# Ledger of designs, part 25: VHH binders against Uncharacterized protein MJ1408

Target 1, 350 residues: Uncharacterized protein MJ1408, of Methanocaldococcus jannaschii (q58803)
Amino acid sequence: MSREANPFKKMPTILMPDELMAKALRRGEKVANEMRQKELPWLLKARFVEEHKVRTIASVVADNLQKVIDKTPPVRKLPKFYQEMVEVLVGIDDFKKSMGAFKWASELVRKLGNEYARKIRKARTPQQAGKLRKEFVGRVKSILEQIHPEMAFVAVAREKLKDLPTFKDLPTVVIAGYPNVGKSTLLKKLTGADVEINSYPFTTKGINVGYIGEIQMVDTPGLLDRPLYERNDIELQAILALNYLANLILFIIDASEFCGYTIEEQINLLKEIKDLFKAPIVVAINKIDLVDEERVKEIEEKLKEVGIEEILKISADKDIGLDELKERLKKIAIKEFLKDKDAENKELEC
Below, E stands for the ipSAE of ESMFold2; O stands for the ipSAE of OpenDDE; V2 stands for 0.75 times the mean of E and O plus 0.25 times the DockQ between their complexes.

## First folded at step 12 (VHH; framework vhh_6qgx_2)

Design z03 (from z02 with Y107F H110D; at its last look DockQ between E and O 0.68; V2 from the best seeds 0.00; counts 0 for: pae O 5.5 > 2)
Fold by ESMFold2, look of step 12:
Structure z03 (fold): chain B 350 residues (1-350), chain A 125 residues (1-125)
Amino acid sequence: as target 1 above (350 residues)
Amino acid sequence: QVQLVESGGGLVQAGGSLRLSCAASGFTLDYYAMAWFRRAPGKEREFVAAITGSGGRTFYTDSVKGRFTISRDHAKNTVSLQMNSLRPEDTAVYYCAAVSDYYGLEFTPDEYDYWGQGTRVTVSA
C-alpha cells in the first residue's frame, strides 16, 4: 500500500434518508428493549425507555452525517490538481453546499434530540412520552428529506472521487506521444522498476507512474496520445488538470514511423500539447537506430521550427542516449518544480 | 448559482439605528455561514459580524460588539444586521457574504465564496 493515498478514499458509504432512518429506528428499538429490563415504576420506565430511544436515534443520525463530514477532506486544503478534479467530476460549489447541508442537519438533529429527551422526562403518562418520541421521529424524517438531494449528490460524488489517483509532491514529468512510439519501454528503462497503474478519469487504461530517484514520471495512455478534437469539454478539463502536476513534458517521437503515424502527424500532436501546457517541453526522438542520421537531423530541424529547444536523440530498445535524457529530465524538472514552489509561497504570502 | 442581494442601507444620524438585510433567490441560506463585511473609503474590506447556518453561533468584531446584532430569518431566507448606536466611523459600503457552513465561521474576505454588490451606509454627525 502506498503511504500517500487518495484523499477521498476514506469517505463512508452515504445512506439515503430512508436507509439512515431505518438504521436509527432499529438501533433505537434495540436500546429500548434493553431499557425495558430495568426495574422501575411503570411511568418512570416509559419515560426512561422513550428518552433513551430518542437519544439513540438522534445520535445514530447525527453521528452518521458528521462522520461523512469528518472523513471528507476540506477541498480548500487540497492541492490544486484535486480541487480541479472535484470541479470537473462533481462541481465544487455543489460539493461545498452539500457538506454544509450535512453539517446543518447533524447539528439540528442533535438539538432536537436533546429538546425531546428533556420533554419526555416531564411526560405525565406513557402515552405522552410515546407521542413526543413519535413527533421527534417525524421531525428527523423531515430534516433528512430536506437534505435528500444533497445526500444523493454526495453519494454520487463519493463514487466518482474514491478512485482518483494519488500523486506525490515531487518534480513531475508527464510523458506524451502517440501509441507505440516507445513510451512504455522508455519509462521502464528510465525508472528501473515496475510502473504502478492508477485510475484516472476518462481513460480505462489508467495512468502509469514510475520514479527516477525523486522524479515522478507519469505516462497517460489514452489522454495525451491522440488528437484533442476527439475530446468533449469535460474530458479536456481533466487533461488540462495535468497542468497542475506537470513540471516538464517529455514528448516522444518515433523516428521510424513504425508506430503507424507519420512525423507530420506526430508533430501536429506535439503542437496541440504545446498549446495546452504551461510546462516546458523536451522532445526525445526515439528509435534512431532504425533510421539514418540524415532523417534524424531532418526531424530535429522540424522540431526547431515549431519552437522546441530541448531535443534528445535516443533508442530505448538499444539503450542509446538514456543516461543523457535522464540527467536532462532531472535537471529541468527540479528547476521547474522549485520555481513553482517559490511562486506558491509568494502567492500565500500575498 | 448563489446570488446575494443586500438592502436597507441609507443615511442615518449619529446615534441612530439601521437594519440591513441580505437575501438570496432560488436557494436556501441555511447551509451557509453568513457574514457582513464593510469597506470604508480608501480602505480594504473588513469583518463586521458572522453567523452559522443553524444560527447557533455568532461573532462580532470588537468595534461593533454590543451595538450590532446579526440574525437569521429561516422563513424569509434572509440574514440581517441590526445596527444600533451608529457612529460616523461606521460609514461604509456593507457587503453580505456566504461560505458553506461546512467551513464554519470565517473572518477574512478571502474565505468567502459568494458576495453581494453592497449597500451604502452613511452616518452623519
Scores: ipSAE 0.398, ipTM 0.772, lowest interface PAE 2.7, mean pLDDT 86
Fold by OpenDDE, look of step 12:
Structure z03 (fold): chain B 350 residues (1-350), chain A 125 residues (1-125)
Amino acid sequence: as target 1 above (350 residues)
Amino acid sequence: QVQLVESGGGLVQAGGSLRLSCAASGFTLDYYAMAWFRRAPGKEREFVAAITGSGGRTFYTDSVKGRFTISRDHAKNTVSLQMNSLRPEDTAVYYCAAVSDYYGLEFTPDEYDYWGQGTRVTVSA
């Protein structure tokens, strides 16, 4: 499965029981009308018509359900990030169960179609053939009604899952920092303004995705831009899910504090992010053009005290230090990406 | 609480028959594929038979084909394994397992979501 797109986008619209039955019955009747044009003895004709009607109805229902299955990726085969998103948004177990209902119904309807078709072929009267058809239809309706809750569940799940952002299987840098520290500006400068805005189910703000060569840059406004205690449970889960996406965290500090947050506050957020993520952290001290060298040094020392090893000084606005930052991000992100891939492969072999 | 409970195991002579049953509680089996696994002494757990949620498809390991039949009862929320022409090599603890039918029939134990405690089958020579 090409890791290059949201795997759930290909899921078809889920027809509810009444809709699906209506569709199937319409097609069945159409086929029946065609069969009625055949010149056959009365009983043979009746059997023929009813049989084909049953087969058509069965096929339409079963094929429709099967299509949903075929176009829905197995969760276990998804990247970990998407697996986690499924869990957060809909629940993996419930999703699996519900999809199982589709499978169950599809196979059962197909089986019943065959069974009733055989019975109809042996019908002794046109009335008996008709009765068998009615019985079949009744059973199909019952089956669909039985799985109605699961159908509804999958329909809702589809709506949620189809809106997940598309990430490429590339070394990924996740950008973090308070609002107005210059994250968006930096992202644009680094990526040459090729930034895609995607909807994110957990925030009212879109996710910004850009690329620097072979590296994917992800800005998640509203998630990693404020302390964890300000987040709701869903957001927290989403943040945790980013652990499966991030090979590197780029944390942006505003040296000028014009963003409205003190250096201390910014460092405190950094500490939280550092504790939350497994990925290494690169800190970029931004807006150095607005402060003196002594201030920058002071900030750097404070960062070192909290265990930050990779510190770069930049001005996104003035295009200062960006090339060095790019190179450093590439180097570390690629390294971490490869390491993570190796680890995943080992887990699959065990 | 989800539970699978196996029954029907015991001692039987070679050539004899047993019928194993697995009863599910805490969930409905309709949407689950069901399987039987077995673990012989000193051997790893191996796949024996599986049946889809609808019962429309069955699969057997080669060594039991033609001898064993897996079936399910939706009304009773059970799965059964009819074992005929039993052989000493069939001696094992038999386990019932369930997995979402979404992924189709699985033949590896790691893919199954629920397991029973097992029932012992001993076939004497």
Scores: ipSAE 0.024, ipTM 0.401, lowest interface PAE 5.5, mean pLDDT 89
ESMFold2 (binder alone), look of step 12: mean pLDDT 83; pTM 0.859

Design z04 (from z01 with P100A; at its last read DockQ between E and O 0.77; V2 from the best seeds 0.00; counts 0 for: pae E 2.3 > 2)
Fold by ESMFold2, look of step 12:
Structure z04 (fold): chain B 350 residues (1-350), chain A 125 residues (1-125)
Amino acid sequence: as target 1 above (350 residues)
Amino acid sequence: QVQLVESGGGLVQAGGSLRLSCAASGFTFDYYAMAWFRRAPGKEREFVAAITGSGGRTFYTDSVKGRFTISRDHAKNTVSLQMNSLRPEDTAVYYCAAVADYYGLEYTPHEYDYWGQGTRVTVSA
């Protein structure tokens, strides 16, 4: 949460054992060819060439493995949202194990590189120096094949995680409501044209992130716009991860029912969202220009019956009530954000 | 199921020696850094020693350097702590711990994924 970018975006492409070994061997041979140009006695030249080949291969392999570790922060140090996404998408334990495998292999390859380089410096013939280098290469290949499952796992994990949404550590409002209630129109009018579209698990439409000043607005097309009782446990975990982001829920009701859902259906979805999220809820009754005031009052009474304290009346199309909505969203989201920061500090003190 | 089982604790005179052992099962031992922590009565758990997954690096808290040696046996999936020149201040419950996804050796208990139940070491004057 404290980062402005998806921490997995920087992960490098993961090479499989044969690919990494091939890269290392090409670089080793290039160095060997450069060393062969030196004017040295034949035995010293053989030692020099093979030693530098071994050291180069070891460095290429170990550095590549270490780069993956360096470009991936430890899962337990990530904001809670990203920790939950790792658990849901790949599994934290397997992810951590795989990083351990990369570390183990990197360290072992460096150790072997140093050991074989020392042996090569003591070689009695050029043939012995070459045999030692071949033994080293065989040992490196074996190490890479041992961690092949973990390399493949990380490659898959990278593909699943690299496109996760980027969230700032800001007061955050999550928008919910049925399709066609005016969510997208409202989001654009509140935040402007620079809404960022991001991938999110279990929706092909992704999520939209925009801003009102320092308030982060998150629209969830395909996630919080259908009854939640139909989802399996894994899908629900991905949706529940939004609890680590949401300081406030903005639920949009279409007073006209032109969205295709009755007020009863819309309120039933609201109740599901209310049970799912711990954040407070503001309800905006949209499209008030299409219904009379008696209908809006009726909807207000139903909302109060389900425990909604903050109700605003708007028309996104007619620019009615939007300034009041902005001010109310900012006030509540900032209040809840600061409350959550204070609670986090108290937990760390324990 | 992951298990770390410590053994080798007991009562020993000051200046004596003990060897602690930790048997690991249920995970890929080579991929984990292993550590020993200790908790003296009334104190928080503190770092004693650690060894990387490859065994290539070891680290010790200052008060035990030169007296304690951590090692690991990849064939038996064990980590050991040889404790020499023991002092009364070494009296504690000693815990074996394991962690993957590390960038250096971790010194705080919160970073470790798996823990043993501990073995008691008492050093008498």
Scores: ipSAE 0.534, ipTM 0.849, lowest interface PAE 2.0, mean pLDDT 87
Fold by OpenDDE, last read:
Structure z04 (fold): chain B 350 residues (1-350), chain A 125 residues (1-125)
Amino acid sequence: as target 1 above (350 residues)
Amino acid sequence: QVQLVESGGGLVQAGGSLRLSCAASGFTFDYYAMAWFRRAPGKEREFVAAITGSGGRTFYTDSVKGRFTISRDHAKNTVSLQMNSLRPEDTAVYYCAAVADYYGLEYTPHEYDYWGQGTRVTVSA
């Protein structure tokens, strides 16, 4: 499974029962017409026509459903982040159940196709063969109708899950901080390349993804830039899901407060983030070019008081301290990534 | 609430037969594969048999092949395990399990979503 893309992107469009049946019947009829061209005794021809029609219908329906299954990753095999996304967006249990319905229907239709084909081969009259075909079709329709709710569910789920961002299986740094503290600027400066913007169902602003070598940088504007009390339950879950993505949190503080938030407010947000995330935190004091050294020191001391150990002083705009920051991020993110991966592997073995 | 309730366990002589039953409720039975696991004294829980949601395919651990038969009744929402030619080594607590996994049936217990409380089977020599 290419760990490098949204695992749900390959999910096909879900055909509803009527659409799928129509498709199957059309193909069945096409095959039937071909069979009708054969020079065979009357009864034999009738049996062949109906048999092939049944087989074709069964195949089309079953294969269609199977394709959905084949192109849908098993939830258990997904990275934890995506598992959580499934839970948040649609519910894992319902999702699994629904996919189970697809499997059930696919298997059953295939089985029935074979059974009815055999029966048709033994039909004594063309009328009997036709009747068996009709019966088969009726049963297929019933099966599809039975799983209709699950089909609808998966269709909706697909739409939601398809829009999930693409993350690579790399050491990942998640950037946090209030709006206008310089997160986007910093991301651009650190990556030296174009930042990819991905949709995220939980924010209208999307997410920004960049890379520093083998390190993935993720900015989530609108998600980690406000106090928790301003978030709804779904958003909170989305935030928590980032725990499965983040090997390191980079928290940006604007030393100048020109972002519209005081140092105290920013530190309060930092505290919240610290409590939410298991990953270590690196704090970058940004915009040091706009304040005096004494102010920077003061901020640093305040950060230490709240238990921050990794503090860097930078100016994203003036390219100050970025190399050091980059190196530090790489070092810590890689370390944590390896640690997390090891832990995950151990859990899978239990 | 999801419930799996096993029954049919008991004491049987070697070479004898038992039929275990598991009654399922609280979920859409047809969409779930059902399985039997067992845990012998001092051993880990092990896979015994499984049947797909449609009942079209069955799977068995090697040690029970030809002796055990798993089946399901969709109308009654039950899964059964017919155990023939029982051996002392078949002595265990047998558990019914369900999984809505569409990827494939696995033989590891952690892959299953729902579990019964188990029924004890004792095979005497």
Scores: ipSAE 0.802, ipTM 0.931, lowest interface PAE 0.5, mean pLDDT 92
ESMFold2 (binder alone), look of step 12: mean pLDDT 85; pTM 0.879
OpenDDE, look of step 12: ipSAE 0.746; ipTM 0.915
ESMFold2, look of step 14: ipSAE 0.163; ipTM 0.659
ESMFold2 (binder alone), look of step 14: mean pLDDT 85; pTM 0.879
OpenDDE, look of step 14: ipSAE 0.759; ipTM 0.919
ESMFold2, fold request of step 24: ipSAE 0.513, 0.516, 0.462; ipTM 0.835, 0.833, 0.810
ESMFold2 (binder alone), fold request of step 24: mean pLDDT 85, 85, 86; pTM 0.880, 0.879, 0.882
OpenDDE, fold request of step 24: ipSAE 0.794, 0.799, 0.794; ipTM 0.929, 0.931, 0.929
ESMFold2, last read: ipSAE 0.466, 0.454, 0.329; ipTM 0.823, 0.819, 0.765
ESMFold2 (binder alone), last read: mean pLDDT 85, 86, 85; pTM 0.879, 0.882, 0.878
OpenDDE, last read: ipSAE 0.790, 0.800; ipTM 0.929, 0.930

Design z05 (from z01 with F29M; at its last look DockQ between E and O 0.70; V2 from the best seeds 0.00; counts 0 for: pae E 3.1 > 2)
Fold by OpenDDE, look of step 12:
Structure z05 (fold): chain B 350 residues (1-350), chain A 125 residues (1-125)
Amino acid sequence: as target 1 above (350 residues)
Amino acid sequence: QVQLVESGGGLVQAGGSLRLSCAASGFTMDYYAMAWFRRAPGKEREFVAAITGSGGRTFYTDSVKGRFTISRDHAKNTVSLQMNSLRPEDTAVYYCAAVPDYYGLEYTPHEYDYWGQGTRVTVSA
């Protein structure tokens, strides 16, 4: 499946039982009216009309349900990130079960349509043909009523899942850091203003996605910009899901502390992120234009003490060190992306 | 809790017949495809037969086509495998499995979510 778009965007609107039945009955009646215009003996005509009505109703219902199935991606074939999002937002098991209900109903209605059509062809009276049609319709209604909870579930699920951000299957760098450390500015500078804002179901703030050549940059305001203890359970799960997306973490430190957070606080956040993510971390010391060289060195030393190996000095505002940062991000992200892809392929072979 | 319990295994002579049964509990079986797998000694688990949630479609591995019949009883929440004209090569532990029936039936075991403990079938020459 091309990782190029949110796979759930193609899901059609889910019609509830009454709506679907109404649609099917309308179409059935339309076809019936057309058939009534045929010049046939009385009994033959009655059978013909009822048969076509039944077939049409069955087809409309079954095809509608099948369309939902066809346009819904199988969870197991989704990228891990999206799988995790399904789990967090709706639950994978319930989702699968509910989709199974669609399949069940679709097949059963189709089967019944055929069965009743055959019976109607053998009806001895127009009344019998009509009775069989009514019986068929009753059974279809019953089937739809049975799966009503699952239909409702999928409808809700669709609403949640359709709003997931679209990520490309590219080396991905996730940006982290406290508010006002210059993340947004940096993203804009690196990507040349090609930043797309996408809705994220877990935050009131949109996700910012940009591109630097062949790499994808993701800024997640509200998720990776404060300590974990300040996060709710849903946010925590969303953060964990980012592990499946991130090939590299870019952590931004404000050297000036004008962001309102001390270097120590910022380093503490870095430590938390480092422990949470499997991806390697590159730290960019930002706003070096606002501090002395001695201060920058001090910060660098502190970062080394906590095990950070990749440290770059930049000023997003003054366009200092950005080219070097770009090159380094590309190099590491691509490397990690390839590594992760290889690992995934091996898991599929086992 | 989802549970699958197989029964009906045993010793049978070549050319004989057995009927396996799997009883499901803890889930709405209507929405699940049911399958039988088997594992022969020294071999990997292989697909034998499957039936859709509605029972409208059945699938068989080539080696059992025409001999085995899978069926299900919605009222009893059971799936059965009628095995006729048994051969020594049919000797295996037979497992019942379940998967939500929303996409095409898969023949690979890892795609099934629920499994029984298995029932042993031995076909003597």
Scores: ipSAE 0.628, ipTM 0.860, lowest interface PAE 0.6, mean pLDDT 91
Fold by ESMFold2, look of step 12:
Structure z05 (fold): chain B 350 residues (1-350), chain A 125 residues (1-125)
Amino acid sequence: as target 1 above (350 residues)
Amino acid sequence: QVQLVESGGGLVQAGGSLRLSCAASGFTMDYYAMAWFRRAPGKEREFVAAITGSGGRTFYTDSVKGRFTISRDHAKNTVSLQMNSLRPEDTAVYYCAAVPDYYGLEYTPHEYDYWGQGTRVTVSA
């Protein structure tokens, strides 16, 4: 079982200006106390102590800010799914601006640290050395306060992004259909024991991920199992992000209607999902063991009228048609995955 | 509300000089890398020069190195391109562009988030 970390999981805790400054000052004073033990002439000791205090404060602040950048993936390099999640949850423009502010502040603090360290080495009195260090600290405080809004933004962004689901870069099939049409049974039978539940925005049930060899199967309870008119705009955007994962949609119809929804209701949901997703759709007519063959043909004809050309007839409970379904899913998902990779390569070339 | 406005384009004789300016409004450019791109007639946009947000490091395409100088005035929120020893091949519309500066310099147009309208530079043979 292979698993990749959420790209935002490694983001460090974001310190606010006062917190970061306090951390830096504590480290600086510790170094200063150690340096005061050196056997040096009075003026040289003052220079030495203040210089090391300044260099330590500068490095603590600058390194902390740079670490946030280093541990945060660039949005442009993320898979499109995660790019869309950043837009939905926090806003890409403000996220990118805030990272620029961290970089600016980190570099400026380091530059000032070097400048003030040089001035301190040439101080004529201990009082002058101390005044230079105090001026440096004041400048650092001002820089941190200037980027305080961006630091706060990143702190909020981190909390929203750190729990996003992890997906492998594999051919992906997203399963849809009303509750009780047999999605869970089918997923289990197609993938075996290798199913994992992951968090996803706007569902407490999470998102189920399983595998058929190198095909990633994704079931989305609470997301693609009810009509769109029940969704607000943010929920719809989170559902639309699945377009960037799905190479193929597998829509399950319960031929028996024992799921509690008529064939008409199920086809209406199918039409909504067909309009929502760009990926091709395969429809599996499930529970064919519970209806006669003429009813299955009737359903198949209705699906063709809606524009569905890939139709499989199965019974997940009775293991009917599952091998054929599995092979069809693999073929189409891999083909569409490779098309998306070719399109992505052309986009990068531009 | 973010805007980049180029100015300073015009007609000059080969061997002459021109100074382009780009004023930023709706944001300060401190958190951004700033760049100049150009589009010659019948060609695609190409990178000319860039300057990083902090640290002020500068970068140039080979054909302009030594002749063009990019600089930034933080107080005026402007970036400038001093163009010396101009050649007819420098004839193009010049665009100012910006992108947040946190993962290194970008050389391709699609990596830049904000663009000016362009200013035309024509260099007579």
Scores: ipSAE 0.362, ipTM 0.766, lowest interface PAE 3.1, mean pLDDT 86
ESMFold2 (binder alone), look of step 12: mean pLDDT 83; pTM 0.854

